# Miniprotein binders against Checkpoint protein hus1 homolog (hus1), part 20

Target 1, 271 residues: Checkpoint protein hus1 homolog (hus1), of Dictyostelium discoideum (Social amoeba) (q54nc0)
Amino acid sequence: MKFKAKISKASILLKTVQNIMKIYNECICHITPDKLRFIIQSDFNDGMQVFCEIQRSLIFENFTIESLSDNEIQFQLDLESLRRVLQSATSNGVSDIFTNLTKVRGGPVLHFIIKSGTSGTVIFQDIPIVLLTAQQMAQINEPTLPDPLVHILLPNLKNLQKVIDKMKNISDCLKIMIAMNNRLSFEVETSSGSISTFYSGLDHPQFGDHVLSPDLQATVCVDIKKFAKVLHIHQLKPSEVVLCLYERSIIVHVVLTDIMITYYLPVLIKN
Key: E = the ipSAE of ESMFold2; O = the ipSAE of OpenDDE; V2 = 0.75 times the mean of E and O plus 0.25 times the DockQ between their complexes.

## First folded at step 6 (miniprotein)

Design sb4 (from sa8 with L27F; at its last look DockQ between E and O 0.42; V2 from the best seeds 0.00; counts 0 for: pae E 20.9 > 1.5, off the site)
Fold by OpenDDE base, look of step 6:
Structure sb4 (fold): chain B 271 residues (1-271), chain A 90 residues (1-90)
Amino acid sequence: as target 1 above (271 residues)
Amino acid sequence: SEIKVTITVDGWRITVFVSTDEELKRFMEWVFEEIEKMGVREVEITVEADSPEDARRLAEIVAEILRRYGFDEIEIRQEGDTVHITARRK
């Protein structure tokens, strides 16, 4: 088993890590010849799941990967550790970052070499990892869901975050309604009333093989704190973010150039 | 008897159920503190009461509060037990 690469877009990787780590610190990293994936599963974070896919070519240069399993490598790592490494590299100006898999006395690690282009300083850092077998990885699959009940493009995420931040102080349950006539609403309820915000004129991207009727609408409730965590992704300035409602979950699909991040949140069961 | 008050402002809709004039006033004060921070220049308020007379009375209370917060253009439309208030300020 062998992996080595130069990290060409450390800043992008850093921002990605900084955002997904808000969901959960422990993450599975899956490296293939064409993709770098970060996976956070529900078993780790109270029902939330994150599937992040980055094109390998965006992040890694001078890339080499060899394994007995289709030249794929998968391991568990601490995102905070990775964040620290990447932060160190990006904070000291222009730096070359190299990474490889190796083994130290303590076990397998991701080894990092950070070379400062300005100071000439070379920093070595290791991140302990837990190697996963191909069989174990095969059990880690992105949920296969049917076409959503409804879906819509989210409005400006930064603004939405402000809205949700206000609402989260009112109730833990966020009611989300999507109408296929370009309408989205958020609502929190109390014993004495409710607070709602409404958006109109939002686009519906093509999803699935059929076009949904504009008369169709659906409403679900989710944990507002969990939803708030997702909204931090605005820092990556995604081109579009699609919200999909299902009976048992919602999906927030984030699209960036050569990066896709999908968040899965469970729907709260109404008592 | 409960009074339903709905305030619509800048994409927000806030609904509350109050039972007394004092509760209404407290609610309005709270809302307008937030509105002031937002720099909102237009607000819509709906008051649903138990009677037309109560609705009108409550509307006047709301209008007075609106004026204190700089809303000088106030339109009140009554429809039975419900009053619709539109207020604007420069």
Scores: ipSAE 0.166, ipTM 0.639, lowest interface PAE 1.2, mean pLDDT 89
Fold by ESMFold2, look of step 6:
Structure sb4 (fold): chain B 271 residues (1-271), chain A 90 residues (1-90)
Amino acid sequence: as target 1 above (271 residues)
Amino acid sequence: SEIKVTITVDGWRITVFVSTDEELKRFMEWVFEEIEKMGVREVEITVEADSPEDARRLAEIVAEILRRYGFDEIEIRQEGDTVHITARRK
């Protein structure tokens, strides 16, 4: 089993790690010939899932991968440890960063070599990992769902985050409505009434040739604290953020150049 | 006895349904504390009440809250039981 590479865009990888680790710190890292994936699957903890997919060529050069599992390697790692390695590599201007899979006393590690271009200093850092078998990895699949009931581009996420944070202090249950006539609303119920936020003029991205009627609308309820965690994605300054409603879940698709992050959040109540 | 207040800020629209002046004040203060953090300069508010007298009275409550948050360019237009308020600040 062999993996080695030079990390060419450490700052982009650092920002990505910083944002997904806000959801949960332990993740599965899956390396294939074409992709680097980070998977947060929190069964029993909160039902929330994150699938982050990065094109290999964006962040790796001088890339080698070999395994008996179709040249795929998968392992669990601590995202805070990875954040610290990437932070140290970006702190003093330009550094060359090399990584490889190896073993040290106590087990397998992801090994990092950080070479300063100015001082000649070389730093070695190891992140302990837990290797997964191909059988274990086969049980970790991104959900397959039908086409969404409705979908919409989210409004200004920073402003939305502020509204949702206030609503979070009032109720645990957030009602989300999307109408395919460019409208989105958020609502919480209180003992004395209800509080609703409405947005209009929001676009519906196309996913092919299936055109949805502007008469379509759907409403779901989700855990507001979990939804608020997703909204931190504004810090990545994504090109496009799409909210999709399904019968049993909502999905937030976050699009960046050569990076795709998908958040899954279970629906609590249908109404 | 049901008061409908619609607040529009920076393309964001909030509707509140309340039964008492105290409930209205509580929700308005909650909203304007968040609006203050946003740093916005303009807000539109619509108050729909049960009578022209109630709409006018409630508009004065809203105007006082607006002044508390620094909105001192206030324009009020009444249409029967409904009052439309546009407010700006520096």
Scores: ipSAE 0.000, ipTM 0.190, lowest interface PAE 20.9, mean pLDDT 83
ESMFold2 (binder alone), look of step 6: mean pLDDT 81; pTM 0.799

Design sb5 (from PR1 with F17R E21F R34W; at its last look DockQ between E and O 0.45; V2 from the best seeds 0.00; counts 0 for: pae E 15.1 > 1.5, pTM E .770 < .8, off the site)
Fold by OpenDDE base, look of step 6:
Structure sb5 (fold): chain B 271 residues (1-271), chain A 94 residues (1-94)
Amino acid sequence: as target 1 above (271 residues)
Amino acid sequence: SEIKVTITVYINGKEWRITVFVSTDEELKRLMEWVFEEIEKMGVREVEITVEADSPEDARRLAEIVAEILRRYGFDEIEIRQEGDTVHITARRK
């Protein structure tokens, strides 16, 4: 098993890690010849899941990977540790950062070499990892869901975050309604009533092979704090963010150039 | 003796709907003050508000309360139009 690469876009990787880690610190990293994936499983984070896929060519240069398992490597790591490494590499001006998989006395590690382009200083850092087998990885798959009940493009996430932050102080349960006539609403209930915010004129991206009727609508309730965490992704300035509602979950699909991030949140049981 | 009040605020293409059950005018005032504090933070110069109640009389009364609060927050051009149990308020400020 061999992996080594130069991280060419450390800043992008850093921003991605910084956002994903808001969901949960423990993460599975899956490296293939063409993709770098970060996966946060529901078993660890109260039902929230994250699947992040980055094109390998965007992040890694001088890339080498060898494995008996189709040249794929998967391991568990601490995202905060990775964040620190990447932060170090990006804070001191132009630096070359290299990474490789190696083994030290304490076990397998992701080794990093950070070379300062100005001072000539070389910094070595190790992140302990837990190697996963191909069989284990096979059990960690993105859920295959049918077509959503409804879906819509989210409005400006930064502004939406402000709205949700206020609502978060009112109730833990966020009611989300999507109507396929370009309408999205958020609602929280208070002891004396309810507060709702409505958005109109939002597009419905193509999902699946069929177009849903404009008369179709669906409503679900989710944990507002969990939803709020997802909205931090606005920092990456995604081109589009799609919200999909299902009977038992919602999906927030984030699209960036050469990066896709999918959040899975459970629907709260309605009383 | 509770009155169901629905206040809809239109700002910058967004629609806020607040539905509350109030027993007193003071309760409504407190709620509206909160709403307008938030509006103030947004720097809005024009706002459209719809007040819905259980009766035309209640709607009008409540709309007047809302209008008064609007004035306190610097909205000096206020138009009120009543349609049955619903009152529409358009307010502007410099």
Scores: ipSAE 0.249, ipTM 0.694, lowest interface PAE 1.0, mean pLDDT 89
Fold by ESMFold2, look of step 6:
Structure sb5 (fold): chain B 271 residues (1-271), chain A 94 residues (1-94)
Amino acid sequence: as target 1 above (271 residues)
Amino acid sequence: SEIKVTITVYINGKEWRITVFVSTDEELKRLMEWVFEEIEKMGVREVEITVEADSPEDARRLAEIVAEILRRYGFDEIEIRQEGDTVHITARRK
């Protein structure tokens, strides 16, 4: 089994890792000839899942991958460890970063070589990993969902984050309503009333072949603290962020050039 | 009874609207102060507020509470217009 590459856009990778690790620190890294994927499973995150997909050519140069599993390699790794490696390489001026899969006395590792262009210093760092079999990887699938009930582009995320951050200090449950006539609202209940914020004039991106009726609307409740964590994605300056409502979950699709991040949050059931 | 206060702010040509539902004047004051702390951090110089109450007299009384909070946050140009049980407030600061 062989994986070797030069990392060409370490800053973007660092920001991506920083954002997804807010959800959970342990992830599955899946490397294919075309893509690098980070997957956070729901088992330890109260139903939250993250699927991050990065085109190989965006971040890897001099890329080699060989395996008996269709040239795919999958392993668990600690995102904080990866963040530290990427942080060290991006904080000290211009550095060349090389990575490869290898093994040491303590088991398999993701090996990094960081060469400083300014000082000539070379740093070696290893991240311990847990290799997964193709059978184990087959148990990890992104949900296949029908078309959403409703969907909408989110407004300015930095301003939205500020509002949601204040609302989370009031209630644990965030009520989200999307109407297909360009309207979005967020509501929290207080001990004797409610606080609502409304947005209008927001676009609906095309989903599949069918255009939803402007008369459609839906409302769900989610954990506000978990939703607030997703909003930090504004730090990546995505080109668009789509919020989709389903009966049992919401999905936040984050689109950047050559990067797609999808967050799954469960809908809360209230009596 | 129920007090509905709607605050509309225009940012880059898009409407941002926040609604507060409360049962008492003290709850209204607390929540409005929270809302205006957030608006202050955004650096907003003009805001539109709608107060809906159970009677014209309650709407006017509650609108004056909101106006006093606005003055405390530096909004010194305040226009109040009433339509029955609803009061519309436009506030500006330089």
Scores: ipSAE 0.000, ipTM 0.316, lowest interface PAE 15.1, mean pLDDT 83
ESMFold2 (binder alone), look of step 6: mean pLDDT 81; pTM 0.806

Design sb6 (from qa2 with I19F R32W; at its last look DockQ between E and O 0.84; V2 from the best seeds 0.00; counts 0 for: pae E 3.8 > 1.5, pTM E .716 < .8, off the site)
Fold by OpenDDE base, look of step 6:
Structure sb6 (fold): chain B 271 residues (1-271), chain A 88 residues (1-88)
Amino acid sequence: as target 1 above (271 residues)
Amino acid sequence: GKVTITVYINGKEWRIVVFGLTDEELKRLMEWVFEEIEKMGITIEVRAETLEEAKEIARKIAEFLREKGLDVRVEVEGNTVRVEARKE
């Protein structure tokens, strides 16, 4: 098993890591010849899941991977550790950063070499990892969901974050309603009243071959704090973000250039 | 009683329904609303159990916005009092 690469877009990777780590620190990394994937599973983080896919060519140069399992490598790592490494590489001006898979006395590690172009300093850092087998990886699948009940493009996320940040102080339960007539609403409720925010004129992306009726609408409740964590993705300045509602979950699909991030949040079941 | 305050700002609609609205709560709400004003244009509609109550709430809203330096107009339409504010 062999992996080595130069990280060409450390800043982008850093920003991505900084965002997904807000969901959970423990992450599965899957490296293929074409893609770098970060996966956060629900079993460990109170029901939230994240699937992040980055085109390999965006992040890695001088890329070499060799594995008996179709030249794929998968491992578990601490995102904070990765964040620290990437932060070091980006803070001291333009730096070359190299990474490779190696083994030290303590076990397998991602080894990093950071060369500062300004100071000439070379920094070595190791991140301990847990190697996963192909069989283990096969058990980690992105949920295959049918077409959503309803879906809509989210408005400006930065502004939405401000709204949600205020609402989170009122209630833990966020009611989300999507109407296929270009309307989205958020509501929080207390014993003394309610606050609702309505958006109109939002577009509906095409999902599959089916066009949903404009008369169709759906409503779900989610944990507002969890939803707020997702909205931090505005820092990456995505081109579009799609909100999808299902019976038992919501999906926030984030589209960036050569980056795709999907968040899964559970719906709060009202008994 | 039940008070409904609808705020139109920056292409968004905010609907606030509250029972037993106090002056302090109204002030807090208005501070919150004011923080969201980007282009300094806002329309607020107030409905209450009585028109008199709605007018009183609208008056307080208008005063708040005027103190913030906005040009404010108050209009009554039916059972709804509308407060419009703009930055000069």
Scores: ipSAE 0.364, ipTM 0.769, lowest interface PAE 0.7, mean pLDDT 90
Fold by ESMFold2, look of step 6:
Structure sb6 (fold): chain B 271 residues (1-271), chain A 88 residues (1-88)
Amino acid sequence: as target 1 above (271 residues)
Amino acid sequence: GKVTITVYINGKEWRIVVFGLTDEELKRLMEWVFEEIEKMGITIEVRAETLEEAKEIARKIAEFLREKGLDVRVEVEGNTVRVEARKE
């Protein structure tokens, strides 16, 4: 099998990796002729999941992929290792980054060559990987969920992060309420009461042809530290971020040009 | 007793519900509120078990904000005491 490319937008890829690795460090990387995907699933550590999809042409040039599995390649890798490689390339001024799939004495690796255009320095890095079969990859699917109970566009994420960061010093549990009349609220319980903040005038994007009644409202509780980690995505300057509430989970849909990131966070059973 | 303090700041509404509000807790809350004030004014509404209790809390809030150099007005509306402050 063969994968080879030049990375053209290392800073966008670095920021993407930095944000998703806050959820979990090991992921599945899935490379197809059209897309690069990062997938985090872990049933044992907190139930959080991340599905990241990047259009190939955004980040890869001189791209070659060949395999007996419809020219798709899938493997597990350590995101911190990938972050370090990308950090090296983005911190050294003008650098060219080349990557290819190869094999060394310790098994399959993702090989990187980082060439500084200013210093002439060349750095070689290998990231050990675990190849997956197409059969193994087929069992790793994004969940199919019904329509959400309620959904809303989040306000300015940088400002929201400041609010949530203050609230997480007070409690581990965050109560989130969405009303389909353009309202969103966040609440934490204190030792002596509660603190709530309210947003109004936030839009509801349409899902398909169905519009939910403005009378609909739902409230869930989530781990505030996990929700705060998702909010770091503001660093990618997404065009819109949609929050959806379900009975047992929340979903955060993050939309950028040629990038889609979906976060799944479990609902805490507190009621 | 139960005290509800509603703060309108930076185009946002905060609602703080406290059972047994202490002077220390009120001071910490007001320090947070003062740090969050930007270009817009601030409105604070106080509701307590009695209007007299709400007036006392609102008076302490007004004194704090005036000590910070803000122009403060206080108005009573039913069972709620409203404190408005501006960074003039």
Scores: ipSAE 0.245, ipTM 0.709, lowest interface PAE 3.8, mean pLDDT 85
ESMFold2 (binder alone), look of step 6: mean pLDDT 78; pTM 0.749

## First folded at step 7 (miniprotein)

Design sc1 (from sa8 with T8E T15V W30R; at its last look DockQ between E and O 0.13; V2 from the best seeds 0.00; counts 0 for: pae E 7.1 > 1.5, placed apart)
Fold by ESMFold2, look of step 7:
Structure sc1 (fold): chain B 271 residues (1-271), chain A 90 residues (1-90)
Amino acid sequence: as target 1 above (271 residues)
Amino acid sequence: SEIKVTIEVDGWRIVVFVSTDEELKRLMERVFEEIEKMGVREVEITVEADSPEDARRLAEIVAEILRRYGFDEIEIRQEGDTVHITARRK
């Protein structure tokens, strides 16, 4: 088993790691000939899921991968450890960053060498990993869901984050309504009434071959603190963020150049 | 806790970050494989840890590796949580 590469865009990788680790610090890293994936998962009892895909050519140069599992390698990784390595690589000006998988007496590690071209400084760091078998990896599946009930492009995420942060102090449940006539609302309930924020004129990206009727609408309730965590993704300045409502979950699709991040958040039942 | 080891040799500054003694040994051995190719006879090493006890213990690990690579003149000085090592070989 062999993985070796030069990391070409460490700043983009660092920002990506910084944002997904806000959900959870331990993840599965899956390296294939064409993609680098980060997967944060739990069953619906433990919270959110995150599936991040990065095109290999965006991140890696001089790339070599070999394994008996279709040249795929998968392992558990501590994201804070990876963040520290990438931070070291981006703090010292022009640096060459090399990584390889190696196995030593203490177990498998992801080895990093960071060479500063200007200062003559070389940094060595290892990240301990836990290798997964192909059978273990096969049990880690992104949900396959039908078309959403409704979907919409989110408004300015930084402004939305400010609104949601204020609503968190009022209720734990956030009611989200999407109408396919370009409307979106967020609502929290109080003992005396409710507080709502409304958005209009928001686009609906096309899913598949059919356009949903403008008369369709749906409403769900989610944990407001979990939804607020997703909104930090504005820090990556994504080109599009699509919110999809389903009967038992919501999905937030985050699109960047050569990067796709999908957040899954369970729908709550109010009693 | 993060352990920082700085090696200064022949105008190069090599920095090693580790969290365990085992990681320190592995990374230092890899670093000294590269230093061996340089043919140098003197190195300066600084170990920064979270406590004086840890700094001294880790410095002894480094010193043992230095002896394996032929450095037989080793001077160790401690300044709080930091240990400075100067090593020479024939």
Scores: ipSAE 0.027, ipTM 0.605, lowest interface PAE 7.1, mean pLDDT 86
Fold by OpenDDE base, look of step 7:
Structure sc1 (fold): chain B 271 residues (1-271), chain A 90 residues (1-90)
Amino acid sequence: as target 1 above (271 residues)
Amino acid sequence: SEIKVTIEVDGWRIVVFVSTDEELKRLMERVFEEIEKMGVREVEITVEADSPEDARRLAEIVAEILRRYGFDEIEIRQEGDTVHITARRK
């Protein structure tokens, strides 16, 4: 088993890691010849799941991977450690960062070499990892869901985050309504009433094989704090973010150039 | 004459090449400023020079700086042109 690469877009990777780690620190990394995937499973973090997929060519240069399992490698790591390494590489000016899979006395590690172009320093760092088998990885699958009940493009996430941040202080339950006539609303209940925010004129990207009627609408309730965590992804400046409502979950699809992140949140109450 | 300095602290290994005593001093100052922020209690430094005498001299410079930053327990071990410094603070 071999893996080595130069990380060409450390800043992008850093931002990605910084955001998904807000969900949970422990992560599964899956490296294939074409893709780099980060997976956070629900079993560990109160029902939230994250599937992040990045095109390998965006992140890794001088890429070499060899394994008995179709040249794929998968392992568990803590994202904070990875964040620290990437932060070091990006904070000290222009740096070359290299990584490879190796083994030390303590077990398998991701080895990093950071060469500073400004200070002339070379930094070495090891991140302990837990290797997973192909069989174990096969059990880690992205949920297959049917077409959503309703879906819509989210408005400006930065602004939405501000709204949700205010609402989270009022109630833990966030009521989300999507109407297929380009409308989205968020509502929290107070002791004396409710507070709602309405958006109109939002697009409905094509999802699935069916075109939904404009008269269709659905409402669910989710944990507002969990939803707030997802909204931090605005820092990556995604081109589109799609919110999908299901009977038992909501899905937030984040689309960037050569990056796709999918968040899965459980529904507390469906209306 | 190139001097190789290796600093091991809190799981990080930093390797720097310097050419003068002044460069070494500046490097150490920067490093220890950061170390102080981290609350590190132990640091290992290796100085590799082109002669035993130079290695020792440079090690003493490093040791002096370490003392200024509160490292009161300093062990110096010399092996030819290489000096190993282990420093601890309470």
Scores: ipSAE 0.055, ipTM 0.542, lowest interface PAE 2.0, mean pLDDT 89
ESMFold2 (binder alone), look of step 7: mean pLDDT 83; pTM 0.817

Design sc2 (from sa8 with T8E T15V F17I W30R; at its last look DockQ between E and O 0.15; V2 from the best seeds 0.00; counts 0 for: pae E 8.6 > 1.5, placed apart)
Fold by OpenDDE base, look of step 7:
Structure sc2 (fold): chain B 271 residues (1-271), chain A 90 residues (1-90)
Amino acid sequence: as target 1 above (271 residues)
Amino acid sequence: SEIKVTIEVDGWRIVVIVSTDEELKRLMERVFEEIEKMGVREVEITVEADSPEDARRLAEIVAEILRRYGFDEIEIRQEGDTVHITARRK
């Protein structure tokens, strides 16, 4: 088993890690010849799941991977450690960062070499990992869901985050309504009433095999704090973010160039 | 002449290779500025030079910088052309 690469887009990887780690620190990393995947499973983080896929060519140069399992490697790591490494590589000017899979006395690690282009400093860092078998990885699958009840393109996430942050202080339950006539609303209830935010004129990107009627609408409730965590993804400046409502979950699908991130949140109440 | 300084702190290994005292001072200052942000209490430093005399001299330079950054307990052990520094702060 071999893996080595130069990380060419450390800043992008850093931002990605910084965002998904808000969901949970422990993550499964799956490296294939074509993709780098980060997976956060629901078993550990109160029902939230994250599936992040990055095109390998975007992040890794001088890439080598060899394994008996179709040249794929999968392991568990803590994202904070990875964040620290990437932060070190990006904070002090332009640096070359290299990584490889190796073993030390304590077990398997991701070894990092950060060479400063300005200071003549070389930093070595090991991140302990837990290797997973192909069989174990096969048990970690992205949920296959049917077509959503409704879906809509989210508005500006930065602005939405501000709204949700204010609403977060009022109630833990966020009521989300999507109408297929380009309307989205968020609502929280108080002892004295309710506060709602309405958006109109939002697009409905094609999702699934069916065109939904404009008269169709659906409403669900989710944990507002969990939803707020997802909204931090605005820092990556995604091209579009699609919100999908299901009976038992919502999906936030983030589209970036050569990056795709999908968040899964459980529904608290269906209306 | 090559000066090699290895700093081990909180799981990090930092290697600095320089050719002059002035460059060493500059880089050490920068390194310790970052270390300060980490809030570490102990560091281990290895100084390698071309001679025992130079190693000692350079180690003293490093020690002075350590003191400025609050490391008041400094142990220096010399082994030939290599000096080992263990520094702690309360």
Scores: ipSAE 0.152, ipTM 0.632, lowest interface PAE 1.4, mean pLDDT 90
Fold by ESMFold2, look of step 7:
Structure sc2 (fold): chain B 271 residues (1-271), chain A 90 residues (1-90)
Amino acid sequence: as target 1 above (271 residues)
Amino acid sequence: SEIKVTIEVDGWRIVVIVSTDEELKRLMERVFEEIEKMGVREVEITVEADSPEDARRLAEIVAEILRRYGFDEIEIRQEGDTVHITARRK
């Protein structure tokens, strides 16, 4: 089993890691000949999941991968440790970053060599990892769901984040309504009424083979603090962010050039 | 806690950054395996820690590794939370 590469575009990888680690710090890293994936599972963070997929050619050069599992390698790692390595390499000018999978006396590690172009300094850092078998990886599946009940492109995320940040000081539950006539609303309940923000004129991207009736609408409630964490993705300046409502979850699809991030958040059931 | 060890040898500057004593031992041993291939007789090492007590403790860890690789002339100078080590071998 072999993996080695030079990391290009460390800045975008750093920003990606910084955003997904807001959900949970430990993730599964899955490296294939074509893609780098980061996966955060629902079992340990109250049903929230993140599936991040990055095209290999965006972030790796001089890439070598070999394994008996179709040249795929998967392991658990600490995202804060990865963030620190990438931060070190991204700060203080131009740096070359090399990484490889290796085994030392203390177990398997993801090894990093950072060569500073602004000085003659070479930095060595290891991130301890937990290797997963192909059998273990096969039990980690992105949910297969039917088409959403309703869906919509989100408005300016930076502005939306500011609105949601103010609302979270009022309530833990965020009511989200999407109407397929280009409308979206967010609402929190107060002791004497409610506070709502409404958006109109938002587009509906095509899902599947069917066009949904403009008369369709749906409303769900989610944990407002969890939703607010997802909105920090605006820092990556995504090209599209699609919000989908399902009976028991919402899904936020974040599209960037050569990067796809999907957030799964559970719907709250009031009883 | 963050541990930074700078090794200057034969015109090279090698920096090791770790968080634990176990990680320090692991990376230093890998670095010294390469230094042994270089055949050098002198190294200079700087250990930076979060406190003078930690720096002294970590310097002893480094010194033990140096002795294992044959460096038996070791001088240690401490300046606050930084320790400077000069090591030579015959």
Scores: ipSAE 0.012, ipTM 0.481, lowest interface PAE 8.6, mean pLDDT 86
ESMFold2 (binder alone), look of step 7: mean pLDDT 83; pTM 0.818

